# VH-VL binders against Uncharacterized protein B0228.1: the designs that were tried, part 15

Target 1, 207 residues: Uncharacterized protein B0228.1, of Caenorhabditis elegans (q09220)
Amino acid sequence: AVVTPSIENHKMENASVTISKVPISHRPRGFTAGSDSKKLAVQRFKLLISDFLSDAQLSKSIDVAAVGMHKGKSMDDILDDVYTRLRRTLSTKQISELAKAQKGLVEDLDEKSAKLVKARVKRMIVYSFDPAAEQIHKYATRPSMAFALIAETINERFVGSVKDLIRDVLTPKEYDIFRKHYHPHIFKLDNIGNNTEAVRTTTHETF
Short names: E, the ipSAE of ESMFold2; O, the ipSAE of OpenDDE; V2, 0.75 times the mean of E and O plus 0.25 times the DockQ between their complexes.

## First folded at step 8 (VH-VL; framework fv_masavibart)

Design A3 (from X2 with heavy chain R52Y R104W D106H; at its last look DockQ between E and O 0.02; V2 from the best seeds 0.00; counts 0 for: pae E 19.0 > 2, off the site)
Fold by ESMFold2, look of step 8:
Order: sequence, then C-alpha cells, then structure tokens
Structure A3 (fold): chain C 207 residues (1-207), chain A 121 residues (1-121), chain B 110 residues (1-110)
Amino acid sequence: as target 1 above (207 residues)
Amino acid sequence: QVQLVESGGGVVQPGRSLRLSCAASGFTFSKYWMYWVRQAPGKGLEWVAVIYYDGSNKYYADSVKGRFTISRDNSKNTLYLQMNSLRTEDTAVYYCARGSEYYWSHAFDIWGQGTLVTVSS
Amino acid sequence: QSALTQPASVSGSPGQSITISCTGTSSDVGGYNYVSWYQQHPGKAPKLMIYEVSKRPSGVSNRFSGSKSGNTASLTISGLQSEDEADYYCSSYTEYSTLVFGGGTKLTVL
C-alpha cells in the first residue's frame, strides 16, 4: 500500500487499548516456489487491501518487498523502498487522487493530526508484518521463496486483524475522517463478510 | 535442444535506432527471466536489461536507461531490445541470456552466440 | 556505480591453485547467496562455472570451487591446466531484483 511515513512512534497516546500482533504462521522447510505464488499475492492484495494499483505496479512492489524481506531490512525501510520505486510508475490520475485524499484529510483534521493518523496506520502495518518479514529473512534462502510466504500472509484473517488494529489506534473521529478520504478507493478498511469473529480473537494475542 | 539465437545486429550511425531479437527454443520461455548482456570489443561483460518471466517488470543499467526498451512476446518465444538514440559507446556484442531458475533468476545458464552492433559515423 | 571489483589479472603455473576475488557490498554479494562465476574463452559466449556461491553445474570439474566471506566472493581453481586460461567474471543478485557483473579477471597459465 501507498503509505507516507513521517515519524516512527511506539507511544499510542490517542488509544487506550493494548496493541498485540497477529500470530506467526508455520516456518517453511524445504519450500520450493510454486508456479503462481506472486500472482496469488497480487490477487489477494487487490481483493483484501486495495485495487488502486495495477497488476504491474503491485508485481513490482511485491518484488521490492520480497528482496527487502529476504535481506532482512526493516519493514519501515521496505515500505520506503516500495514507495520510492512505485511513485515512478504512478499515473497523473493516481498522483492526483492521492493528493486529493491527503488534502481532504488535512482539511477535516489539521496538518499535525493528519501526519499522526498516517504515521499510526504505517506503524500498525509495520508491527503486523514484521514477524512474517523475519521468517522470510531467516528461512527463505532465495527471494523466490518469499512470494509464497507473502501470499500466505495476505489472507482474510490476517488483513482483517490489521484493519482492526488501525481502527483501535485512531480515535473514532480520526478513523471516520481517514476512512472518508481513503476508503475504499485507495485503502479498503471494511472487512469481508463475517470474518471479524475469527480475526477479533487473534488480534488481542501477543507474540 | 535448448537454444537462444540473437539477430538484428549491424552497423548504424549515432542517433539512429536498432531492434535486436532473441529466438528461444527447447524450453518453456514464459517461465524464465530474460536478460540482455553486452560486451564491447576487448572489454568485460556489462548487464544491460532484465525482463521478468511475465513481462511485468523491467530494469535497465543506468547507461541505457531512457534509450533502450526490453520486451518479450511469450506467444512467439522471442525477447527484444529496442535501442534508440544509439551512441558509439553502445558498440558491443549483445547476448541474450536465460535466468537459471523458473520465476526468479540468480545466474545465467543459457547464452546465445551474440550479435554485433557497431555504432560509427 | 554498483559494479563488483575483481583483480584485472592473475597468473599461476600448471598444477597450482589460484583464487580470484569479487568484492561487492551488503546490497549484493554480502546480502545474498546468489553469486555466480562465468568462464569466457576468446570469441566464445560465457559459460556458467559456479552458482549460488559454491555450487557447480553438471559437467563442471570439481577443480573449480567457490566461497564467500562478508562482501567478498572467491573462485578457486586447483590443479591449473592450460585450458583454464580465460577471462572470469563474477555476478551477484541485488536488492533491486537486478544483476551486476564484476569487471573480469584474465587468468594466465604460465
């Protein structure tokens, strides 16, 4: 996803709830990349997270992320690398849509609050994906193994948990305004169907 | 028999364009990353470009970025290099090469014979 | 730019062992186990000798071996023979899904 990081902040001063990470899935042993693992990751991303980006833009973003995860880069650096590569491929229309969403967020909050909202969203993505990135670094001896692990991580349960965490770290006002300007065109924030029950149980565990 | 055959090399003037082709046979072309590598006379190997197995991503050496375009037609088992705004420094033997693994490349196990491009006025 | 550094030339006598170095950065040689070595005789296309740092393709002599320490990969040729006289290139996968070559090393068998 397109997220503009500004400040890494471990203190969730606007939220009164303890934040926990989604549990890590199985480590791979003897894994060989399947025929279409990257295609699956793209399809899941479009279904669960965002259809704002083209297949080519997503494929490139997944490649950059897989290399970074394989090398053991932090998720903050990986997201920055993805954005840096991705912005060179954005259309004028996509750039305008992102600018309009940012402008709306600033107008309905204020410049300082808009930066904090985006920083908190990025922080939840980082916390949620760090365990998967660490497993990819430790066990994926080639970047090609990372595609299957990325596709496995992008599932309804996990993505729903990340969306719930994002809601939990924002005030109701901040969340409603963020949703107004980003959902669903840029960032899908609603859960699919009745998946919330299973995901809710998982999101309050620590690991 | 696994084979890569380059064609389209020749002598051209600076500023002109040339299109190279690489015909692949004996393997499932659409599952492999493909590369162009060049070698100036008496010089070393220089990576030029890569294209992913599905054509989704392309990367270029800084020396050719904005002037060269790599492409592929998986239905014809053919790799291409469109070379625009040619310079004398582009004079080289151009090799096409196959990545060593399906979907992800780290080495080149199959090379073509090369095609010579000479850029001179 | 991100080219890998190799010595311009090395030499050895028949029967000796020699080592060719290939130095990169943490973004390529140091960060990945995807270093390869190619042999090229005059007028011919390169031939893959070593992949994944230390693995030999089928048909490549066990006189050729590879290793890596930090940002430096090494190709070792034992029991030098006159047919080993050639140019040798290392390559590495990079964090940007690209590939880089070393400048090449001319091996002379004295």
Scores: ipSAE 0.000, ipTM 0.406, lowest interface PAE 19.0, mean pLDDT 80
Fold by OpenDDE, look of step 8:
Structure A3 (fold): chain C 207 residues (1-207), chain A 121 residues (1-121), chain B 110 residues (1-110)
Amino acid sequence: as target 1 above (207 residues)
Amino acid sequence: QVQLVESGGGVVQPGRSLRLSCAASGFTFSKYWMYWVRQAPGKGLEWVAVIYYDGSNKYYADSVKGRFTISRDNSKNTLYLQMNSLRTEDTAVYYCARGSEYYWSHAFDIWGQGTLVTVSS
Amino acid sequence: QSALTQPASVSGSPGQSITISCTGTSSDVGGYNYVSWYQQHPGKAPKLMIYEVSKRPSGVSNRFSGSKSGNTASLTISGLQSEDEADYYCSSYTEYSTLVFGGGTKLTVL
């Protein structure tokens, strides 16, 4: 009697993580000069997200993103466009750093898992920026408006929420590994406010 | 072949109205921002109006604002310029021009040959 | 809207390089990278020569190049030829969602 082992198809219940869309309620207020808004976007990006790219690289990336959003392109396509453009402008050092991070990620997770982690991270970014993209598509009639909306979108609250979302969609192990290789040089994954906890002065009361 | 052909120009008296048309061919008209540009005799180029690819937004030069109306019929691949309350200073060759797929670039890669509008008493 | 400032005329000999300037403000040329250059021969429609400051359309000679510094854009024509004799116009997107042209420059090939 050859007991055929019943391969229990564990239905991976796709836990539909209902990501609550943070309603971007703010009608674009007063138009700062396009150049200033773009600069602000660059600065906020560097501060909150990543300082891996140069100002010039970020500026150009924001241009591409703004145009894409205006045209109503998907954020996924926009990110791909930005990435494609950046690949052509990255320095040798930047390329090396990215390669190192990727290699590390693959070594720790394997190639398949690493790819999935990156994909999930990208999806969270796409998801988070979709509302902003829609607003730009609908309301930005000039570059300065788009830049302003981008700059407004890139704030501590928003970026914090994105970081939290990334953390939530990854397993603790995946997140730790991702952070190990990408934070802080490529991606700032820690919230700016949490760095205050590290100076807990162990006042060793020398009894 | 990608082409724009203006029509409707002529001689009119001040205060009268005229409607210009621009027939587009050889490209997907509905994907492009379209523009009117004019040139007075012996003068430089002057931007007149722009219309979004879907007609959702329009912008005008101050000199024609309130008098001119830009429109388009994507089903007919045709751009229009309704000109009301014409003035002598509106005398010009009117060009239709194709822009980019988005508003901001304002690069006109295709021009019509223009149609002459003469406003004279 | 005030026209962008161009020199009224520029001249050069065959084979030389000439530059035409287009000066605006921080609200147009200086504020955006949407400067275009057009060539117009007498009795003809304008032809796009440069767009987005420095991009060249297909079919335009590599003798034509564009640049921008501050509020001034420049069109450079290298290896000047007789056929380059024409009027040249710059244009720019503006902060007010409008387009502005320069006054035009007559290029004479001497």
Scores: ipSAE 0.125, ipTM 0.672, lowest interface PAE 2.6, mean pLDDT 86
ESMFold2 (binder alone), look of step 8: mean pLDDT 92; pTM 0.935

Design A4 (from X2 with heavy chain V50F, light chain L99W; at its last look DockQ between E and O 0.02; V2 from the best seeds 0.00; counts 0 for: pae E 12.9 > 2, off the site)
Fold by ESMFold2, look of step 8:
Structure A4 (fold): chain C 207 residues (1-207), chain A 121 residues (1-121), chain B 110 residues (1-110)
Amino acid sequence: as target 1 above (207 residues)
Amino acid sequence: QVQLVESGGGVVQPGRSLRLSCAASGFTFSKYWMYWVRQAPGKGLEWVAFIRYDGSNKYYADSVKGRFTISRDNSKNTLYLQMNSLRTEDTAVYYCARGSEYYRSDAFDIWGQGTLVTVSS
Amino acid sequence: QSALTQPASVSGSPGQSITISCTGTSSDVGGYNYVSWYQQHPGKAPKLMIYEVSKRPSGVSNRFSGSKSGNTASLTISGLQSEDEADYYCSSYTEYSTWVFGGGTKLTVL
């Protein structure tokens, strides 16, 4: 494949790291739509990614994301739109917990490295969701149909692949520090069934 | 049956190049991190190189950095080690090894039987 | 030289337990849980016995166990058998995304 190094990548003395595309799971043709799909997306997000936000906060964030994806906005712009709406609903406790995590990250690294770590994590999220956003823009005739595609995208295999990318773009030290301050309360960084008997973080090639 | 088979070893002069191959069978090669580990005659194990399952990330031991290049061809289920500017201290049995888990891993669970590289005048 | 320190040799009689130590630094054994152990019989490739400090791969006897304290990891072999006679290597994935090995320990079964 065509792999280009990112200027924002952190390089260790011995290593070269490149950003690769995250595989997206194949799924059967056909879509479910409406409020059941949005509730499923919320449930999957809380199970696999984060239960830091309330159901109401997540539901509204998914509404904003679905509209943006349907309109063909970039994932960077979509995440900015989601954050702009969401930040007005964060509780004082949520704001304090985010500030504490950021402070811990800066204390254990330094301000420049902490910013780079967070930028790399955001970049992996954007990169991973771009194919789904593109599919939604091309094929969903209404924003409500985007809910089904969002719910289908948030699955154990795909989310596990995103978590693996995040781990890969950071050194073990950077990852452990990020995990120490953000996992599990803000981001769930362990894969479900993450032991020797049930490792299922891979994309299966089909079709 | 899961197996790894190294080839391409031999006798070469210092300063020359050699390319090792490792043929994988019995498992989905494209889902595993892969490694080269070497063992000089009568000596211990030394990790040489790592490559991510999709080829996008590579690390090397200090002793070989800048001289060796690890690569893979997932369509052929084959791992490679290009060894340039060979030195007598590179003389060793070279093992191909598989990561212990799908995708990211930190241990080597399947090993080949090795191929001998001798670097001598 | 090896980045991890192991004793050069250890011995025990059949049925006894023995322990092999592996001492590193906070950049590897002490700071992270990426320690693995390998058994190597003469003329053969290494075999993974323990990974992530204390986990056993399928097919490895529960006579083999691993642990760590501070910068030192340990491999314990209980119920020693003649086929356990081999070289044993510890390894650690480091905070710099490299792997280091110990110098190896020759286990002799008396």
Scores: ipSAE 0.000, ipTM 0.500, lowest interface PAE 12.9, mean pLDDT 82
Fold by OpenDDE, look of step 8:
Structure A4 (fold): chain C 207 residues (1-207), chain A 121 residues (1-121), chain B 110 residues (1-110)
Amino acid sequence: as target 1 above (207 residues)
Amino acid sequence: QVQLVESGGGVVQPGRSLRLSCAASGFTFSKYWMYWVRQAPGKGLEWVAFIRYDGSNKYYADSVKGRFTISRDNSKNTLYLQMNSLRTEDTAVYYCARGSEYYRSDAFDIWGQGTLVTVSS
Amino acid sequence: QSALTQPASVSGSPGQSITISCTGTSSDVGGYNYVSWYQQHPGKAPKLMIYEVSKRPSGVSNRFSGSKSGNTASLTISGLQSEDEADYYCSSYTEYSTWVFGGGTKLTVL
């Protein structure tokens, strides 16, 4: 009687991390002039997310994003549009830096895993900005309002939450490798307030 | 058949008001962004205004901002343009045009035949 | 908003190919792929011929094609026919969530 071991298919219950959609209560504060709002968005982006792009590149990227959001495009499509536009304006140095980062990522993870990591990061960004995009689509009645809402969305709390989400969806190894190649020059992955996390050197006290 | 029919055009004096209507048929009006475009006699096309499918968002050209109001009644499948403080330069054929479903259109795929508005002293 | 720049007129013989240019800025034609082209016969409403730079609506002849390079979009009409004689307008969505039209081009078929 060959007891065929019943491989109990442990249904990994996809713990649907119900990421509670924090209602961005965008109370329309006093709408600064559209130009000022866009500038603010650029500055906040540079400060909190990445200073890899020039002000001009960021400004145009924000324009593409704002228009896309107003039109009701998916954030995935918007990001692709932004990327497509940026590719045309990147300097040789920027292209080289991105290529270097990509090469490093592939070398450490392999091509398939690197692609998956990038895809997961993109999905987290898309997921995080979807509420803002919806708000802009529904309620922005002026161009300046779109920029203002984008600027308001790009804040320390929000960006911090996105960074945390990225960290959480990657394995520790994937995250470390991603950080190694992309932080801080391409993406600022550390939260501004958490610079005090001392490298807990887990001194494995070999007992 | 998908159709847009403008009405309400006529001759008015400067400073007066006029209300245009656009009756939509052959499609689910409440799902589409709608537009007004005008054309002065012998001139090119000029965008005037557009409105979201649910009426929540309205946009205007600078030339008409503060004077014109775009609105819609989805129960009647009708688009409106309230024109106040009319000027001689507002003289044009006014077209209503359909945008995209739920998505802000990249183009205007359906046009009415237009209604003529003449502003003259 | 400044109108997009089109040639005032273009002419061609039957069977030829003609191209109409539409020049804008990085805030409109050059910034986005939301360029459309409209055909207008005298006394008629405009008809959509091209949208999103190069896409054709149903029922539009494959003789009409659109492209874009930099801040300039182009409408090409191949195999020119007498019925193609009309005014052509380009349009673009802008970074300010507005629409801008070109000044129009009169096409004459000789």
Scores: ipSAE 0.064, ipTM 0.656, lowest interface PAE 3.3, mean pLDDT 86
ESMFold2 (binder alone), look of step 8: mean pLDDT 93; pTM 0.947

Design A5 (from X2 with heavy chain D106G, light chain Y96R; at its last look DockQ between E and O 0.03; V2 from the best seeds 0.00; counts 0 for: pae E 16.9 > 2, off the site)
Fold by OpenDDE, look of step 8:
Structure A5 (fold): chain C 207 residues (1-207), chain A 121 residues (1-121), chain B 110 residues (1-110)
Amino acid sequence: as target 1 above (207 residues)
Amino acid sequence: QVQLVESGGGVVQPGRSLRLSCAASGFTFSKYWMYWVRQAPGKGLEWVAVIRYDGSNKYYADSVKGRFTISRDNSKNTLYLQMNSLRTEDTAVYYCARGSEYYRSGAFDIWGQGTLVTVSS
Amino acid sequence: QSALTQPASVSGSPGQSITISCTGTSSDVGGYNYVSWYQQHPGKAPKLMIYEVSKRPSGVSNRFSGSKSGNTASLTISGLQSEDEADYYCSSYTERSTLVFGGGTKLTVL
């Protein structure tokens, strides 16, 4: 009896590393859609993403984004619109700081690589906000509702995931250089509680 | 089903060239970083090269830099490794491997079965 | 780049817990959370077991866990089974945008 070894087809369980798009599942509960939601969005932005821009600059940027999303514009176009508007309102100091960061990035990576890094970062931002934009376009009947959804989207978990994604689409070297020039003054790249990206030591409890 | 299939391996003399292909199926190929990893007979794993999902960035191991070229055709869902100036030490099973969608963790969740390249005089 | 340092072999009895170490430098394992672990059976392609130090892919048993302290990452396998007998490799990105593997560890289940 030739015991044909049952080649157990070990179905290589395809471990799919899926970047879980944080499902923005929350239908905007009855958030008092109004000036308060926009203020909340501004505050959360400053706290979690960047305090580089003034409240006025952020407020206007959120207006542009909210309107764009409501109209069904692509996030790429929305970001370009926001950027275009911001360029007109930036202070001399802000311009200087951005120029310095850009120069540093180019010096460390070269012009081509620096451009690619920025493009990848932009792409990750677009990718992350696309679901929110789609929801706003589909369900927001008023601009105030868009503000509420934006404010809801800008939370610790979501922003943390975006930061992680940015980190993960860059090489360690690229990320370190990007962080060197942009963190924390222009962008807060560290997650809350993790202020030292230079030595990423994770102490995991040895189970 | 998500799958990677390597081809193009064989026996070649030192100094010659060989081109490997990796056919991808079951996923959106154009969204993933792709890798080549090799394993010499009875030896450990060695990273060879990586290419960005759009082909805009490429990185190589020092051992193959200047001799090997990684490329991709997203319209054909195919990854390539052009190997020039082959050496005996390049003898290995060559694996293509998938990273994550728009994510480079250095982790490869999908592997092909590999293709054997033998460089011998 | 020099390979990450792994023990050549480890052994354990069924039901035991074993740990495989992977030691690098501050320029790789110690500097970044991009450590992965692979299992490879003879004549098979490697299988991803852990990524980003401690994350487990779907379909991988919860018996596998990863951690890192300083320049050393660790793979722990609890409740050792005969099917766990394989070669295990760690990997890490480096500050030079390269990837480095460990030398591999042969796990024997006694």
Scores: ipSAE 0.020, ipTM 0.563, lowest interface PAE 7.4, mean pLDDT 84
Fold by ESMFold2, look of step 8:
Structure A5 (fold): chain C 207 residues (1-207), chain A 121 residues (1-121), chain B 110 residues (1-110)
Amino acid sequence: as target 1 above (207 residues)
Amino acid sequence: QVQLVESGGGVVQPGRSLRLSCAASGFTFSKYWMYWVRQAPGKGLEWVAVIRYDGSNKYYADSVKGRFTISRDNSKNTLYLQMNSLRTEDTAVYYCARGSEYYRSGAFDIWGQGTLVTVSS
Amino acid sequence: QSALTQPASVSGSPGQSITISCTGTSSDVGGYNYVSWYQQHPGKAPKLMIYEVSKRPSGVSNRFSGSKSGNTASLTISGLQSEDEADYYCSSYTERSTLVFGGGTKLTVL
């Protein structure tokens, strides 16, 4: 029912950048179909992206996303579906924490700039995950098989690439302010490493 | 000419109060975050307080929280620091400093020359 | 007390390059790109030399540059001149919506 603002076909005035798609493995190594793949996706999400949501909230969000991806819905629509379901389950504490972060973002920027920053971040997430959603649609014969593909997509290299795009689309001031108010509890922005050593460590790990 | 001029410093006994003023000129005062920074004689800089450009938000160093109050009057282009329950450790030159336009960056491009506050018995 | 660590003093000869360090934590220098550097001559108010880690205000010589790696910011002064002899302070934004200064570094030009 409720949709978030987004910036789509127009160029971004403050960024003026051309953004390339993030490379994604056609068949992630370690992919297995199984009843515990959703638990793995929850664990990876909490480790790499955010520990703000409960396991139950994440599990339901992954259900909604998996169905949407299997049906071939756009990532924009999938995120809107997830948000619509998720907002009904947020605790009073979670709502207060989000409101505090938003208030802080507006304090350090104006209201219009704060909305644009959040829209740019959302745009990079959508852009990065669209190819993975297309692969899940092509290869998952059932929604339950999408869980394993989702879990394998949420890995350190891919998530790190999304975080790099977010940093590139924001000015240094915008990024630092967003990070100040959302990192690390709401969004983990610094757990991806900023050098070749972090990438090599990820490469040495196999499933 | 962009200028900040502090006033209201002096010698007071511990436990007493002082009110510092900072007169701003040459720029649109109501667009800027404003700061107080102090420096004890022979010592380094210490941030004291900050106030948002419209006065809606205020933040304080732990050393002064509960005793000092930052305020502003945008119609008079004036920043204030009310200092209550003064201690010997509050002895310092107090600087008024201009922050960023609308945005809290923590960078101070314009400083006053400071006003000396001496707290001694 | 100051949350940011600077060396108490540093020295160099005219024409040399010198670097002053400013070490904090992931909650300030490492976590935000709001490091500033100030020059203060005796009896004068501080002057902003560098902001946002590496940006130089108008009117500041390009001999002054700033950088950051991890939790440590650095001010580099190339082509050292006698007028550069002063105290230098770093500052950083913090997670608590506050600001901290380093303890200051006395630069002596030999």
Scores: ipSAE 0.000, ipTM 0.435, lowest interface PAE 16.9, mean pLDDT 81
ESMFold2 (binder alone), look of step 8: mean pLDDT 93; pTM 0.943

Design A6 (from X2 with heavy chain R104W, light chain E95T Y96R; at its last look DockQ between E and O 0.03; V2 from the best seeds 0.00; counts 0 for: pae E 17.6 > 2, off the site)
Fold by OpenDDE, look of step 8:
Structure A6 (fold): chain C 207 residues (1-207), chain A 121 residues (1-121), chain B 110 residues (1-110)
Amino acid sequence: as target 1 above (207 residues)
Amino acid sequence: QVQLVESGGGVVQPGRSLRLSCAASGFTFSKYWMYWVRQAPGKGLEWVAVIRYDGSNKYYADSVKGRFTISRDNSKNTLYLQMNSLRTEDTAVYYCARGSEYYWSDAFDIWGQGTLVTVSS
Amino acid sequence: QSALTQPASVSGSPGQSITISCTGTSSDVGGYNYVSWYQQHPGKAPKLMIYEVSKRPSGVSNRFSGSKSGNTASLTISGLQSEDEADYYCSSYTTRSTLVFGGGTKLTVL
């Protein structure tokens, strides 16, 4: 009697993390001049997300994003557009740094896993900015308004939430490896003010 | 067949009002951004106005802002341009043009034949 | 002054290739890949020939191509034919949520 082990298909219940779309209830306050709003967006981006890019590169990227959002392009397409443009303007040093980070990621995770990690990170960014993009598409009546809304979106709370989301969708190992190669030079992954170095004491319980 | 047909053009005196219409056929009108573009006699193309597919957003060229109003009736597949306080410099052939589905396109793939508006004293 | 600058006229012989330039004069226009080209014959409505710098609509001849370098977009017409004689306009989306047209270029086929 060959006892065929019943492979219990543990239906991994895809816990649909219902990420509650925080309704951006913020009535756009008095929109400063479009140029000032863009500058603010650049500054906030550098402060909260990444200082890897120059002001000029960021300004141009924000222009592409603002126009894309206003037109109603998908955030995926917008990010691809931004990336395509940036590739043409990156310095040799920037290219080298990105290549180094990518190489490190691949070395630690392998090529397939590295690609998946990047894809998940991109998806989280897209997901997080989609509401803002929709609002801009729907309600932006002036270019300055698009810039202002982008600037308003890029705040500590929002960026912190995005960082947390990225952390949550990656395994701890993936996150640590990603952080190892991309933080802080390319991406600032730590939240401002939470200096709690959670020393994840990997208690290797040697069993 | 996809088609746009403008109407309502004519000769008017300065300061008067005129309403243009553009009848759309052959496509789902309610899904597209719609545009007005004008061309003065012997001159180039000038963008006039744009309206979102649901009518929720409208944008105007500075030259017509405060005087012209773009609108649409999706139940009638018709685009409108209300022109008030007309000026001699508003003399042009007015074209309606189709943008992209749901998204704001910088390109117009369908144009009407145009309707001539002449503002003369 | 138009935010987009085109040459007033260009000419070529049948079978030749010609290029029409469209240069953005402001940061609001030149930084995007949203450039379109239109052909207009006398007394006719404009026809879309190129969109998003280099994309060709269905039904447009492969003799028409678009490119961009810096703030200058270009329309190239290869194998010039008599029917190509027309006015050509470039357009671009702006950061001001407006559309701007170039001044137009008259193409003469010699």
Scores: ipSAE 0.479, ipTM 0.775, lowest interface PAE 0.9, mean pLDDT 87
Fold by ESMFold2, look of step 8:
Structure A6 (fold): chain C 207 residues (1-207), chain A 121 residues (1-121), chain B 110 residues (1-110)
Amino acid sequence: as target 1 above (207 residues)
Amino acid sequence: QVQLVESGGGVVQPGRSLRLSCAASGFTFSKYWMYWVRQAPGKGLEWVAVIRYDGSNKYYADSVKGRFTISRDNSKNTLYLQMNSLRTEDTAVYYCARGSEYYWSDAFDIWGQGTLVTVSS
Amino acid sequence: QSALTQPASVSGSPGQSITISCTGTSSDVGGYNYVSWYQQHPGKAPKLMIYEVSKRPSGVSNRFSGSKSGNTASLTISGLQSEDEADYYCSSYTTRSTLVFGGGTKLTVL
């Protein structure tokens, strides 16, 4: 999503971590049928990843991503396409808040380190979604089928794994500073799951 | 101890209906995709239906589509299979099976012992 | 109609290694890494032995291993024991439907 363009191919190993591949989600055929799947993807994105963007902004971003995946574009190119389209629709308030977060990141780290932190976050997203994008390209015969696969990919376990990867590829200091300026308004970095109690998000069932 | 227990099987005539239940215990039922799998006597395994962990989506094998309805009650940790317009070909042991927390592997790591449904005239 | 093809039976002697095949198409076994293997003793429910082609659940002996090449998945059982005598089923995700099972293979330990 809203990430600066990547710096030259970065080796994924950083410090003491080797990144494990996140499993690909797959779906019953029924999910490929509907605009209900795109609305579900928007709802899941807002719950698990970010409520910074409006429903309309997210819906368009998913359209761009699904078309790119169907065409077999790389995840790097897909994210760049999404960003290019999304930046034209950002409100003045959204632009200001992103600029404030970037300024804070630079002040607490320095300009070079801030760019590297954001590049590493983008690389984890690319790495995590590549297998799903490959399956969508190979098997989704229409972009609308890709919506169902995207919606199911954006789930608690998968998103939690991506968040864990992001934490693992940053130093504790880098992570704390990134979190300080981006969490929770721009990116939700805490996991919702990993609690055996069934009541962590009880407000979801209030109606 | 993780456990699934099916009930509601029996002998019925063709064209009649039957409702199966599967009681879950020892795990957070509402996190898991749940499946029905059947096995005709002396024959192999056949997938019947699946329901998403929150109940939002339900999918069926072509052989039962339009006749069977899968459902769940997460407050009671119970999975159901409503079987309408039963045919002699539906005669089988019906297993309840636990899928993954997310629909990404389709591995059934926990099975019930099954309940027998016999459809005969 | 893309059923997974397994041999009807396989036999081996105690201590031997045997392999059970599961052949599908590029729309299932060949296209996805979601092949599972189940063991079923007479009168009992199936037990998951292998998932995601080659992973073992906790509590499953390392005598059981899985692999695939092209459209064919394989279950290998080394060091055969009398308790391994059972029916074995493969399963795979398929593009057309949620999943499909193979027809089953009866393993006899001589």
Scores: ipSAE 0.000, ipTM 0.433, lowest interface PAE 17.6, mean pLDDT 80
ESMFold2 (binder alone), look of step 8: mean pLDDT 92; pTM 0.937

